# VH-VL binders against o60147, part 343

Target 1, 175 residues: o60147
Amino acid sequence: MLEKNKYLYIFRHIQTNQVLLSQGNVLKKTALFQLPYPLQKPVAPNGMRPAKLRKDHWVPLLKVEFPNESMFQSVFMQLLNYRKYRSVQPLTSDLLKLPIPVRRRKIMRQEVPNTIADLADILNKEKFPENSVRLQLSDKSDSEYADWPPSVQIDSEEIKLSRGFREKTTVDEAR

## First folded at step 15 (VH-VL)

Design ra11 (framework fv_lerdelimumab)
Fold by ESMFold2-Fast, scan of step 15:
Structure ra11 (fold): chain C 175 residues (1-175), chain A 120 residues (1-120), chain B 109 residues (1-109)
Amino acid sequence: as target 1 above (175 residues)
Amino acid sequence: EVQLVESGGGVVQPGRSLRLSCAASGFTFSKYGMHWVRQAPGKGLEWVAVISDSGGSTTYADSVKGRFTISRDNSKNTLYLQMDSLRAEDTAVYYCAREPWDSSGFFDYWGQGTLVTVSS
Amino acid sequence: SSELTQDPAVSVALGQTVRITCQGDSLRSYYASWYQQKPGQAPVLVIYGENNRPSGIPDRFSGSSSGNTASLTITGAQAEDEADYYCNSRDSSGNHLVVFGGGTKLTVL
């Protein structure tokens, strides 16, 4: 079952730009199953789990607040479905001619623009009340990857990357 | 028309080696990742190995790791599977299969298979 | 068993609709593809990426997916559809490995 929550937390990998969706403000290891490509070289070259989740390698991309849990679940499920759909689309001939490492790098670099565009597409198709969906981004320029409907309000305050989505700082506790 | 034709199967004693070939035609072989998939008599499909389009990356199922080697010769449009230290449980029809793009996770074309029997 | 679970057998009457199911946690992240295999023959891809048909596959074959479950539907089953059907997907660990279901034998009555 999904938690009864109205917040969607979206993370970006600092090296690859791959994106993870989360219903909580801290990533769980199971989120790694969302990845189209492994983050790191496999330790054993068959059937092994991806490299360990390193939480310090994932930074906030954006936080979405929905007016209720029903709307959150609808959008969250649709975003997961958009990602599944993208994974089975044929690659363009231009991409196919590239060596696999270069090809993967180009595809991974597009996950941030694609995720933001997908979110906007879903929100444009669904009729939510005006200013009912609140976006808070780590970099407000990322909002330019899409055209947003009247239901969306973008927070003027950016997410402070040094704090992530966490409510308390571990730095202060470790002093 | 895309065609994949396996060869090299036969009866072999445990502990011995056998090399399978897959001859590809009807497409630009060097642009496609290639896989080996096997099927024991009366059983289901089991993935064995993959090789990237350039041959620079290979991955194996745990059951064959250290014993099998997948390779390719793009100038000859041919895929290979070198099978060493064969065991009775390696008895199967071995299929050559093409992935339509990197990490697609499915196979658009299969060969007709070649039977490997490890016995006595 | 494999990471993908299929019932070993299913039956359908000629001209009726049958649904073959495949379950596994990898299906939450990746679509299933489906293969038809007749005795003594190689597998043939019939559906990929949830509901795409390769050229030459009849339109009576369709796919669907929800949560951890994928389904292959044959509408108006014909005698020639009698075969083993296998689902496959990517390994749930993200290593680009492939996993197959155990297969379902379809009998057309």
Scores: ipSAE 0.012, ipTM 0.588, lowest interface PAE 8.7, mean pLDDT 82

Design ra12 (framework fv_lerdelimumab)
Fold by ESMFold2-Fast, scan of step 15:
Structure ra12 (fold): chain C 175 residues (1-175), chain A 120 residues (1-120), chain B 109 residues (1-109)
Amino acid sequence: as target 1 above (175 residues)
Amino acid sequence: EVQLVESGGGVVQPGRSLRLSCAASGFTFSKYGMHWVRQAPGKGLEWVAVISDSGGSTTYADSVKGRFTISRDNSKNTLYLQMDSLRAEDTAVYYCAREPWSSSGFFDYWGQGTLVTVSS
Amino acid sequence: SSELTQDPAVSVALGQTVRITCQGDSLRSYYASWYQQKPGQAPVLVIYGENNRPSGIPDRFSGSSSGNTASLTITGAQAEDEADYYCNSRDSSGNHLVVFGGGTKLTVL
């Protein structure tokens, strides 16, 4: 029914590799509710106000085009659920050996491979038509974090980081 | 087409050693944590060991700690379980299993299993 | 610590609803996942993350949780659902452990 709501825009933080999911090509401040805060014993940030959004610190990771809005909504909600599930799992023994700041950095760095693996897992479990889901990545090597089903077609053209998902005309913060 | 194929099971005397292998295909093995789970004849599932995607961390069930060693070779897409000082109670079908993401705590794919019988 | 407790056996008449339960302290913090195992076969993931079905799993299977208890519900049981069912969860002790329930043998009458 809404043609433009068939795209999933995935952003990554330029320094931490934290990931944010967006229904539009511009991040909203509310996207920060996806991040687990606090890290040590994360709780759903349902009642917490998100931190200030620095839009200039987030760049495109990948864009997913679905055949329709229904499939988009299903995959988007499942990805959010995967994030919630990860946030309540115990830390691995290798992470517990690290000082807290190093541990946080390592956990955040894993969000990119984890998100790509989660996306592939969801798409492998669902039955979509062949070549019906199109991935466009900023770095095509990131597709190697997962094995993709026949429903997925990876675009030969990478997303230009200088443009992002939109023309970069200004440096801005959350409004 | 994720596939996990265990091998190395057989009949072995108490106190001896045995090495199990699990050949993985159809996915990027180096990106997934891997587990061994066993099942004694007519009994339930028992978790044995886990190894992280890099091989940098391992954890064992108390019943096998100090006797079993889990390892992996990401260049060969192979998971191993070295079993030393085998006891009759180690008799079981041993499954290798994939966790879909780090620390997920559940398994989306299992191998067919390989039977280890420890008898005198 | 965190053991998971299941009843050893339950029966259900063809076409009726059955609920298999799993209880343990880890379920207050982590979702339960459920596996179906038929004789001579490897376990098959049926439900994960409380109520998510992998592709190929019929919609008659559903999951729920409340407090320290998780449940697998089969609505309109079929003959092919006769199997052993296992729950599993992460250990709330936080040391990378996985714990399984003792299993429930489902007989479809």
Scores: ipSAE 0.000, ipTM 0.505, lowest interface PAE 14.1, mean pLDDT 80

Design ra13 (framework fv_lerdelimumab)
Fold by ESMFold2-Fast, scan of step 15:
Structure ra13 (fold): chain C 175 residues (1-175), chain A 120 residues (1-120), chain B 109 residues (1-109)
Amino acid sequence: as target 1 above (175 residues)
Amino acid sequence: EVQLVESGGGVVQPGRSLRLSCAASGFTFSKYGMHWVRQAPGKGLEWVAVISDSGGSTTYADSVKGRFTISRDNSKNTLYLQMDSLRAEDTAVYYCAREPWDSSGFFDYWGQGTLVTVSS
Amino acid sequence: SSELTQDPAVSVALGQTVRITCQGDSLRDYYASWYQQKPGQAPVLVIYGENNRPSGIPDRFSGSSSGNTASLTITGAQAEDEADYYCNSRDSSGNHLVVFGGGTKLTVL
């Protein structure tokens, strides 16, 4: 029996609400390249710089179980591209009126609703079998950011954060 | 405005090589997966190859696997197709095309194409 | 890998409705996208993700899908709609593989 990765974990930063995608229960340092702003040290708006992962700063937002690895890979890659696409779009005039620090906080705050909306959009465009995709959230109210297709079943149980799960999710790097 | 401009096409003899280029402008090239699609004169569209946004992943149609190499230079906003061991059946207009996101399976922008004619 | 099948030609009278169909097993799992190609020109995306229109595409173009079949419908066909139409979809077995239909030549009479 081969172990096939069919799970997508999405994590949020407890202070900034920035989002990271992971192909498993363990966040790798390279996931930080998904962020347009480095943690605690601002660079140019589109700059990305590796920062150390802090075990206590990232929590699961949601977990998606796909029926097979090919569907998982398809959705995962599309989500990464949605994030990259958003990072290159022109800012709205409303955001451009704000001071840079306020603007960045508003943009970061929207990553959770945007990621959930993007996931739903991708799943609505794919023709997955009915109830074939299981969605489990840390906060079920976050499912309200989108309309879900018949292929998605939202678990009645929310993700409960345990010490072991969090320890496997983030790694402290002292290098 | 998004633009893709192919170049490098021409007449070439069977068994020789040719390199196509696609110059991209009007978008952040390094964020998009890119494809080559060809069309033989009077025939339909045929997918040739894809390269991921970072260049870390490539896939080829069986008809060109082992003979063609797709590559990109994100610092120059340019996509390439190295075509080796050319055959008469490779005669086609070659288009570069952008995926709006990886694995989307469709192309939102196409270049105007460059004609490759393989003949003796 | 997977193949998409289109009829090679279809005709429609000016101002009437025409439906172009695309059939293949990949369409059970993925939506079709449609391209219009006029002689000597590059393809232009007219429908993606079943029934979404890019900016600038007239609302007379629409898409639908059921089972292994996808359709492009043009209501009130205009002379400028005369072109070749191609469907495409993802290969059901591959991450980045795409497959095209053979194309349908639309003649507006």
Scores: ipSAE 0.000, ipTM 0.464, lowest interface PAE 17.8, mean pLDDT 78

Design ra14 (framework fv_lerdelimumab)
Fold by ESMFold2-Fast, scan of step 15:
Structure ra14 (fold): chain C 175 residues (1-175), chain A 120 residues (1-120), chain B 109 residues (1-109)
Amino acid sequence: as target 1 above (175 residues)
Amino acid sequence: EVQLVESGGGVVQPGRSLRLSCAASGFTFSKYGMHWVRQAPGKGLEWVAVISDSGGSTTYADSVKGRFTISRDNSKNTLYLQMDSLRAEDTAVYYCARSPWDSSGFFDYWGQGTLVTVSS
Amino acid sequence: SSELTQDPAVSVALGQTVRITCQGDSLRSYYASWYQQKPGQAPVLVIYGENNRPSGIPDRFSGSSSGNTASLTITGAQAEDEADYYCNSRDSSGNHLVVFGGGTKLTVL
């Protein structure tokens, strides 16, 4: 009998602050389809997926524990939809005044606060039981990007960047 | 199984308005970004507009920005293009197209197109 | 630059190999996708993401990319391959999401 997945792992790129979502403690190259701005020429069209996944460039940002698989799937799909929504929004006149490389760096730097705010928004809209969703962050100050509902409990212990956690993460790369 | 059917094309005078529709079937419409692409007679393909899966975000080509409005009704599985202040240069077959990603540069399914002719 | 450049026409003899090219600065960052369009019909996706074929597309169609250039290759051209071929990619200028090449008319002799 297989245990159903109820964990969402969120990773941050160390240089660009771009964010990847992963189902459980597995980060595979298909997750790179989530990226609007490629770190390198993409395997998939339109910069949605970089050619290679480099495990040394991604660090844990946040771990979410859900009470069951159904709640996990609902939140995960909604979070992906929020990210797609943001990728097609019209740019402000202030952003359009910037050179393209500067503009893209500014947009990418907002991915961490945006993802955290989107997660909180989704959890505020859902009818989850009190203290049923547990968040563990690498940097607790990132929780300040949003107002959290009563369904959320923020773990007092931060995610440590340790050999054990990295070694347990499955990373697939293009050959 | 996936089908996209455009309608609403016709002959219209410059400066007037026209509304195009695209009826979708065979897939979960509310989970896909949708695009309008046009082709002038004897000319190439030109991207016009995109709308996100929820309808909350839109982007337009510079040639139509401020004149065209893309919208969708997910309860009716229908995509729309409101075309205002029409010009002779807007004469084209208009295709609706589905994208696997909201901001994708590729379209896996296309409708058969509807002809819009702007003439005096 | 947001423009993608294609030669307007190319010919190939039945059973021979033909290459159609697409060039633009955006192709340094993004892969091209390719569409086949026959007279009076809607475009059909034949290649996406450098060299991926949708289900139902014959294996004689392949794609490649180098620098600012993408290519569609048809190995062993058939009469049914006679059509217009368009490349497209994501716009690197940031103002548009999508750009198309001008199209290449393939004649199979």
Scores: ipSAE 0.000, ipTM 0.476, lowest interface PAE 14.9, mean pLDDT 77

Design ra15 (framework fv_lerdelimumab)
Fold by ESMFold2-Fast, scan of step 15:
Structure ra15 (fold): chain C 175 residues (1-175), chain A 120 residues (1-120), chain B 109 residues (1-109)
Amino acid sequence: as target 1 above (175 residues)
Amino acid sequence: EVQLVESGGGVVQPGRSLRLSCAASGFTFSKYGMHWVRQAPGKGLEWVAVISDSGGSTTYADSVKGRFTISRDNSKNTLYLQMDSLRAEDTAVYYCAREPWDSSGFFDYWGQGTLVTVSS
Amino acid sequence: SSELTQDPAVSVALGQTVRITCQGDSLRSYYASWYQQKPGQAPVLVIYGENFRPSGIPDRFSGSSSGNTASLTITGAQAEDEADYYCNSRDSSGNHLVVFGGGTKLTVL
């Protein structure tokens, strides 16, 4: 069970650009349920086991601070629902014509821009107070995937990548 | 239009082998992932195995790993399940099923099933 | 047993509404699909995604989802709806891509 808080931690995979959402600054194995495609390969015929969650393969994408936990919960649940909805939409004929590895690469590569666009869409539909939602990105150019409402303030400082969200930042509460 | 027809079921003694086939028609077989799903008499549906459209990737349920092998021949529009070291618990109707697109996680078409009975 | 939980049996009076539920952690990330199975027959897809019906499936069948729970609703149940109903979903926790519920036997009274 995740504890209540007002921060949303968003991670991206270093190779695939798939995205994981977290209520805490450390990923749990259950976050893997969010993935449209599993990162683990099937067990080989010789009985080798797939790798477990590799935290070193996930780096910070975005950290969002909400003014209260009810706003956090609303946005977090809506983001998960957007991802579920995308996963069951019929693929276009153009995508279906592509070989599966190429198709998966295209779909996975779009998760970063899609997640940022979805976040902005949710925040634009909600009528939050001006400058009440704070965004801190690892790469500020990623904010250009969307048009942000007046409720959003983008931090001038980027997130350090060495230890993910485990180290203290100007936005983090004390451990 | 779309048809899936299983064959190869029968009565077999424990420890022996059977090979099931599923003949596909009415669609471009080579572009779809295919699954095997089984159902023991009077019991529910149990997922068994999946194979990707090219045959390059396979995944198995823990209960059959190391004993069953899923394969396909796209030139013949046929899906296979090689079942080795059969156990009484493998007694079931075996269905082949089509996944409408990669990782969709549901099946739009099913075959009629073929019964495998493992008894001594 | 399955990783998705369904009640084994449910009854509904002719013309009344019945809801069949499916619960599991995978449903937080993926929608359930629903199959109808009559004795001696292969399963038939009834609902996929949140609430999509394949061609030929009557409008009385609908789906919904919230949190870790998915539901199949039959509004105005008919005698021909008497069958076993199975939910399924994607499973990303291991190497399995698919998991099924244990099934619910619907009796129309």
Scores: ipSAE 0.000, ipTM 0.554, lowest interface PAE 11.2, mean pLDDT 81

Design ra16 (framework fv_lerdelimumab)
Fold by ESMFold2-Fast, scan of step 15:
Structure ra16 (fold): chain C 175 residues (1-175), chain A 121 residues (1-121), chain B 109 residues (1-109)
Amino acid sequence: as target 1 above (175 residues)
Amino acid sequence: EVQLVESGGGVVQPGRSLRLSCAASGFTFSSYGMHWVRQAPGKGLEWVAVISGSGGSTDYADSVKGRFTISRDNSKNTLYLQMDSLRAEDTAVYYCAKDEGWSSGWYFDYWGQGTLVTVSS
Amino acid sequence: SSELTQDPAVSVALGQTVRITCQGDSLRSYYASWYQQKPGQAPVLVIYGENNRPSGIPDRFSGSSSGNTASLTITGAQAEDEADYYCNSRDSSGNHLVVFGGGTKLTVL
């Protein structure tokens, strides 16, 4: 049995700027199913597989602390919904005229600003107490992608972990 | 127990309008995307439309774009499909379906019983 | 034609193994899900995400994929398995996420 979580961990891809949401401070391979565009070719002989999780390709984007698990679950589910259905919005004719790789790269680059804006939108619609939601970002300038409600407190200190929210232990360093 | 119940189907003349409803129960309706999938008599499944849990995002198959409008009322746990400018080719059983899965691959874990729409003179 | 291609019909003898295939370029990158549809009934999800079974689906149903092909295997087919089977996956062509195969009618002899 694991304890209930009130933290949302958000990661970004170092090359594509795609975003993954996580309930834990370590990404699981299944998180790759969140990606609208697969990053790796399928591997024979098992045919199609989700892209192999390259943990070294994903870095922290932001960490959100909620006052309780209920608020965490509400916001997390809404973010997954916003993210999941953004890929069904119609593409403009200008985007459709671009070669597929160029088009996908432009779409992928928007995931960081889109995720930040989605989070702010959800928090503006929810009536949380003042300063009850704490944001810690890897790059504080990313907070400028949105207008935040009074419920949000942005940490003055940025996330300093280079690859994931879990710090290395002596055992991990030996591996 | 998850249940989806469609209604509103019937016989309608070409060029007319019809509105379908899907009543949902047994899950948190506003947390899931809802779809309409149709099946012409003796033919296969054809995806028609999607609406996100919040109602903020919609998309349509090219064959119905500009004629059909998907909407939802989360306070009533009800999904709608407004069908305008109906054509003979729109004759089909219309299914309401709940989505599940990730952005990389959607699947439909629950379907309604379907409601028949016949576009005929 | 659809982006996902299925043979229109296959047959299997009672108790034998049958494999239903779905082919399309999108299957190189996305998993297929499979639905069973009996006459006059709504489709029922039998496999999702390559080889996961929903609760209540017998273990004789399994999924696999290789290259541009996804397969539904029924090991030890029963009379009740006689139905139409549809694959579905993501549409790779543009702004739609859903595409269905044309369906395969399974006859259990």
Scores: ipSAE 0.255, ipTM 0.719, lowest interface PAE 4.1, mean pLDDT 83

Design ra17 (framework fv_lerdelimumab)
Fold by ESMFold2-Fast, scan of step 15:
Structure ra17 (fold): chain C 175 residues (1-175), chain A 121 residues (1-121), chain B 109 residues (1-109)
Amino acid sequence: as target 1 above (175 residues)
Amino acid sequence: EVQLVESGGGVVQPGRSLRLSCAASGFTFSKYGMHWVRQAPGKGLEWVAVISGSGGSTDYADSVKGRFTISRDNSKNTLYLQMDSLRAEDTAVYYCAKDEGWSSGWYFDYWGQGTLVTVSS
Amino acid sequence: SSELTQDPAVSVALGQTVRITCQGDSLRSYYASWYQQKPGQAPVLVIYGENNRPSGIPDRFSGSSSGNTASLTITGAQAEDEADYYCNSRDSSGNHLVVFGGGTKLTVL
């Protein structure tokens, strides 16, 4: 009765706006392999500490509920392929005119609009049943980065950043 | 050019209410979180409240929680702060400030000129 | 109240280097941002995300951080740099919570 992996959890970095995709409501360290640029605060010169996942640096961006695991897997794999494709494309002439640090900041800031646009593009290309895919955003204005197909239902209630992706408890619902 | 203009400050008695406004221009208002930051005369900066770009999420400093309400009207590009049950320690210049990104409040790239609120008996 | 500690005042001679420090546990998790405030004016962002300068901020301003400490350095201080400087960061105990340092008054001699 319980289906595994029918939810896609999308996180954004609070400083860089870089995006991580997750099959679970908590990020794993391996998710950092999705990122082209380092996120870690500089360590002491004598330190040999590997890159760490700072859970408190990642906030919810978007939660996607699919009707089944097969549809989840299809969309999730396509999103990963879109991100891989973007990471190897040549930079535009406008970006090449910028100093490297400024260029990287602009590229990173575009990950939120790009991820949302890519998700919508994938969902528009697939023939999913009407209202079968549910989106819940931390900020509903982010839905304006794309035109959504009839298969998508956008939740009127936003995700509370203080709770991450955790489900409401009976105590939380009483308030 | 980004501009933030506060209004609504003045002199009020303790226990009364006051509403501040901040008119924003020069950026896509609905895409950015907005904050109120205050500064008592001769004192430092104190963060007061935040609201997300859509208006769906808010948070407050412990000193004002339950008394102040932050809100916004994206159709008018205007931020508000409703201040109830005012106390002498609420006396300050109130600044509205724009955050960078999506309401996470990491840093404030633009500030208004401030509006003075004096709570005195 | 502020959970970030700054010295109340510091002085520097014209053309010399000054370092203003900010200390607190939140800096172990988050970078500090720095604001300059002149009398009767709103604060102006001078450094964000450890060591990034907004457009229009002179390159004599730089930032650094290590452990629970962040620093703002002004190399070759000018008369117009005389101001109050505030650091800020996120409160590590909460979300959307911002904390400011108490401020440092810089006098350029």
Scores: ipSAE 0.006, ipTM 0.503, lowest interface PAE 14.3, mean pLDDT 79

Design ra18 (framework fv_lerdelimumab)
Fold by ESMFold2-Fast, scan of step 15:
Structure ra18 (fold): chain C 175 residues (1-175), chain A 121 residues (1-121), chain B 109 residues (1-109)
Amino acid sequence: as target 1 above (175 residues)
Amino acid sequence: EVQLVESGGGVVQPGRSLRLSCAASGFTFSSYGMHWVRQAPGKGLEWVAVISGSGGSTDYADSVKGRFTISRDNSKNTLYLQMDSLRAEDTAVYYCAKSEGWSSGWYFDYWGQGTLVTVSS
Amino acid sequence: SSELTQDPAVSVALGQTVRITCQGDSLRSYYASWYQQKPGQAPVLVIYGENNRPSGIPDRFSGSSSGNTASLTITGAQAEDEADYYCNSRDSSGNHLVVFGGGTKLTVL
């Protein structure tokens, strides 16, 4: 078996700006368990399942290329841990004053800047070689949410894929 | 295997202080929120306090605000509860609990065995 | 603090189905989790996120929710199921304040 995972694929929801992390270029339904707020409450009578994954509702935010799988695993694990830290912290008094729907919308909208800031913080703590980590964004201005270390190279070209990180096809074989 | 072991309970007089500890093992301690939950003799469960995985955020039940302080030392995998100005109504078994939760809501997947605090003259 | 209301006691005949309920406004927004507590022991998680079972929890335990009410159902109750059952959820204010129900003592006849 060959070690192959050196890319981190980060998706954003087109309406809520919630963020999903993926080790592959196609989202799996189980990725929905990452969400702090479900898109909808599951209605299964014989058990709970994540909300239905609609791949057309998730667009590329950021693709990160690491020099090797070891670096990828370290950063990916740390990023998931940062996300867990945020999910258990008490809300600020400013947020508690807002009605629940407004509060949730504000929190969800912050996932993009928070994820980018977390990634930058992790990469600043690690001493990776200069220009060894490559970032490619769908909107390059999102890189301005953080200060990046010398190990990071931001591609001048933005991601132009319209359906996740997949190449366009006339027929989608993956259900 | 996940384990939470409480210590520091005992008999203490009203108005005094007591510090509880909870030693954690078997999981990445710094990645999870930790809680204290108490149970008075013959009564139900009452949530007391929470601390975030990083230690940057804390919150408390109204009954203990200003008297109890939750803290953690992630380098030692240890959770603490500093209890000041103790009252008779603080008499309870104190449980250390690990929280987990995603979009499905928050829950306590692991609990310690508890440590008894008795506040009496 | 949000309140979660449980009936203090319920009885079920051996082998029959029992439903324990938990009611509160927070349940409109958050799922309940359920804990079993036997005398002298720490609580044990039996259901989380509406209807998920931790490893080792028998299939006879299930959960459901509708509106402001969550339920724990034990299908084919056994003697070992005799215990106190507690529900919990997040505070309806949306912070990480946790609220527990008052507990329901289940007697298996």
Scores: ipSAE 0.000, ipTM 0.472, lowest interface PAE 15.5, mean pLDDT 79

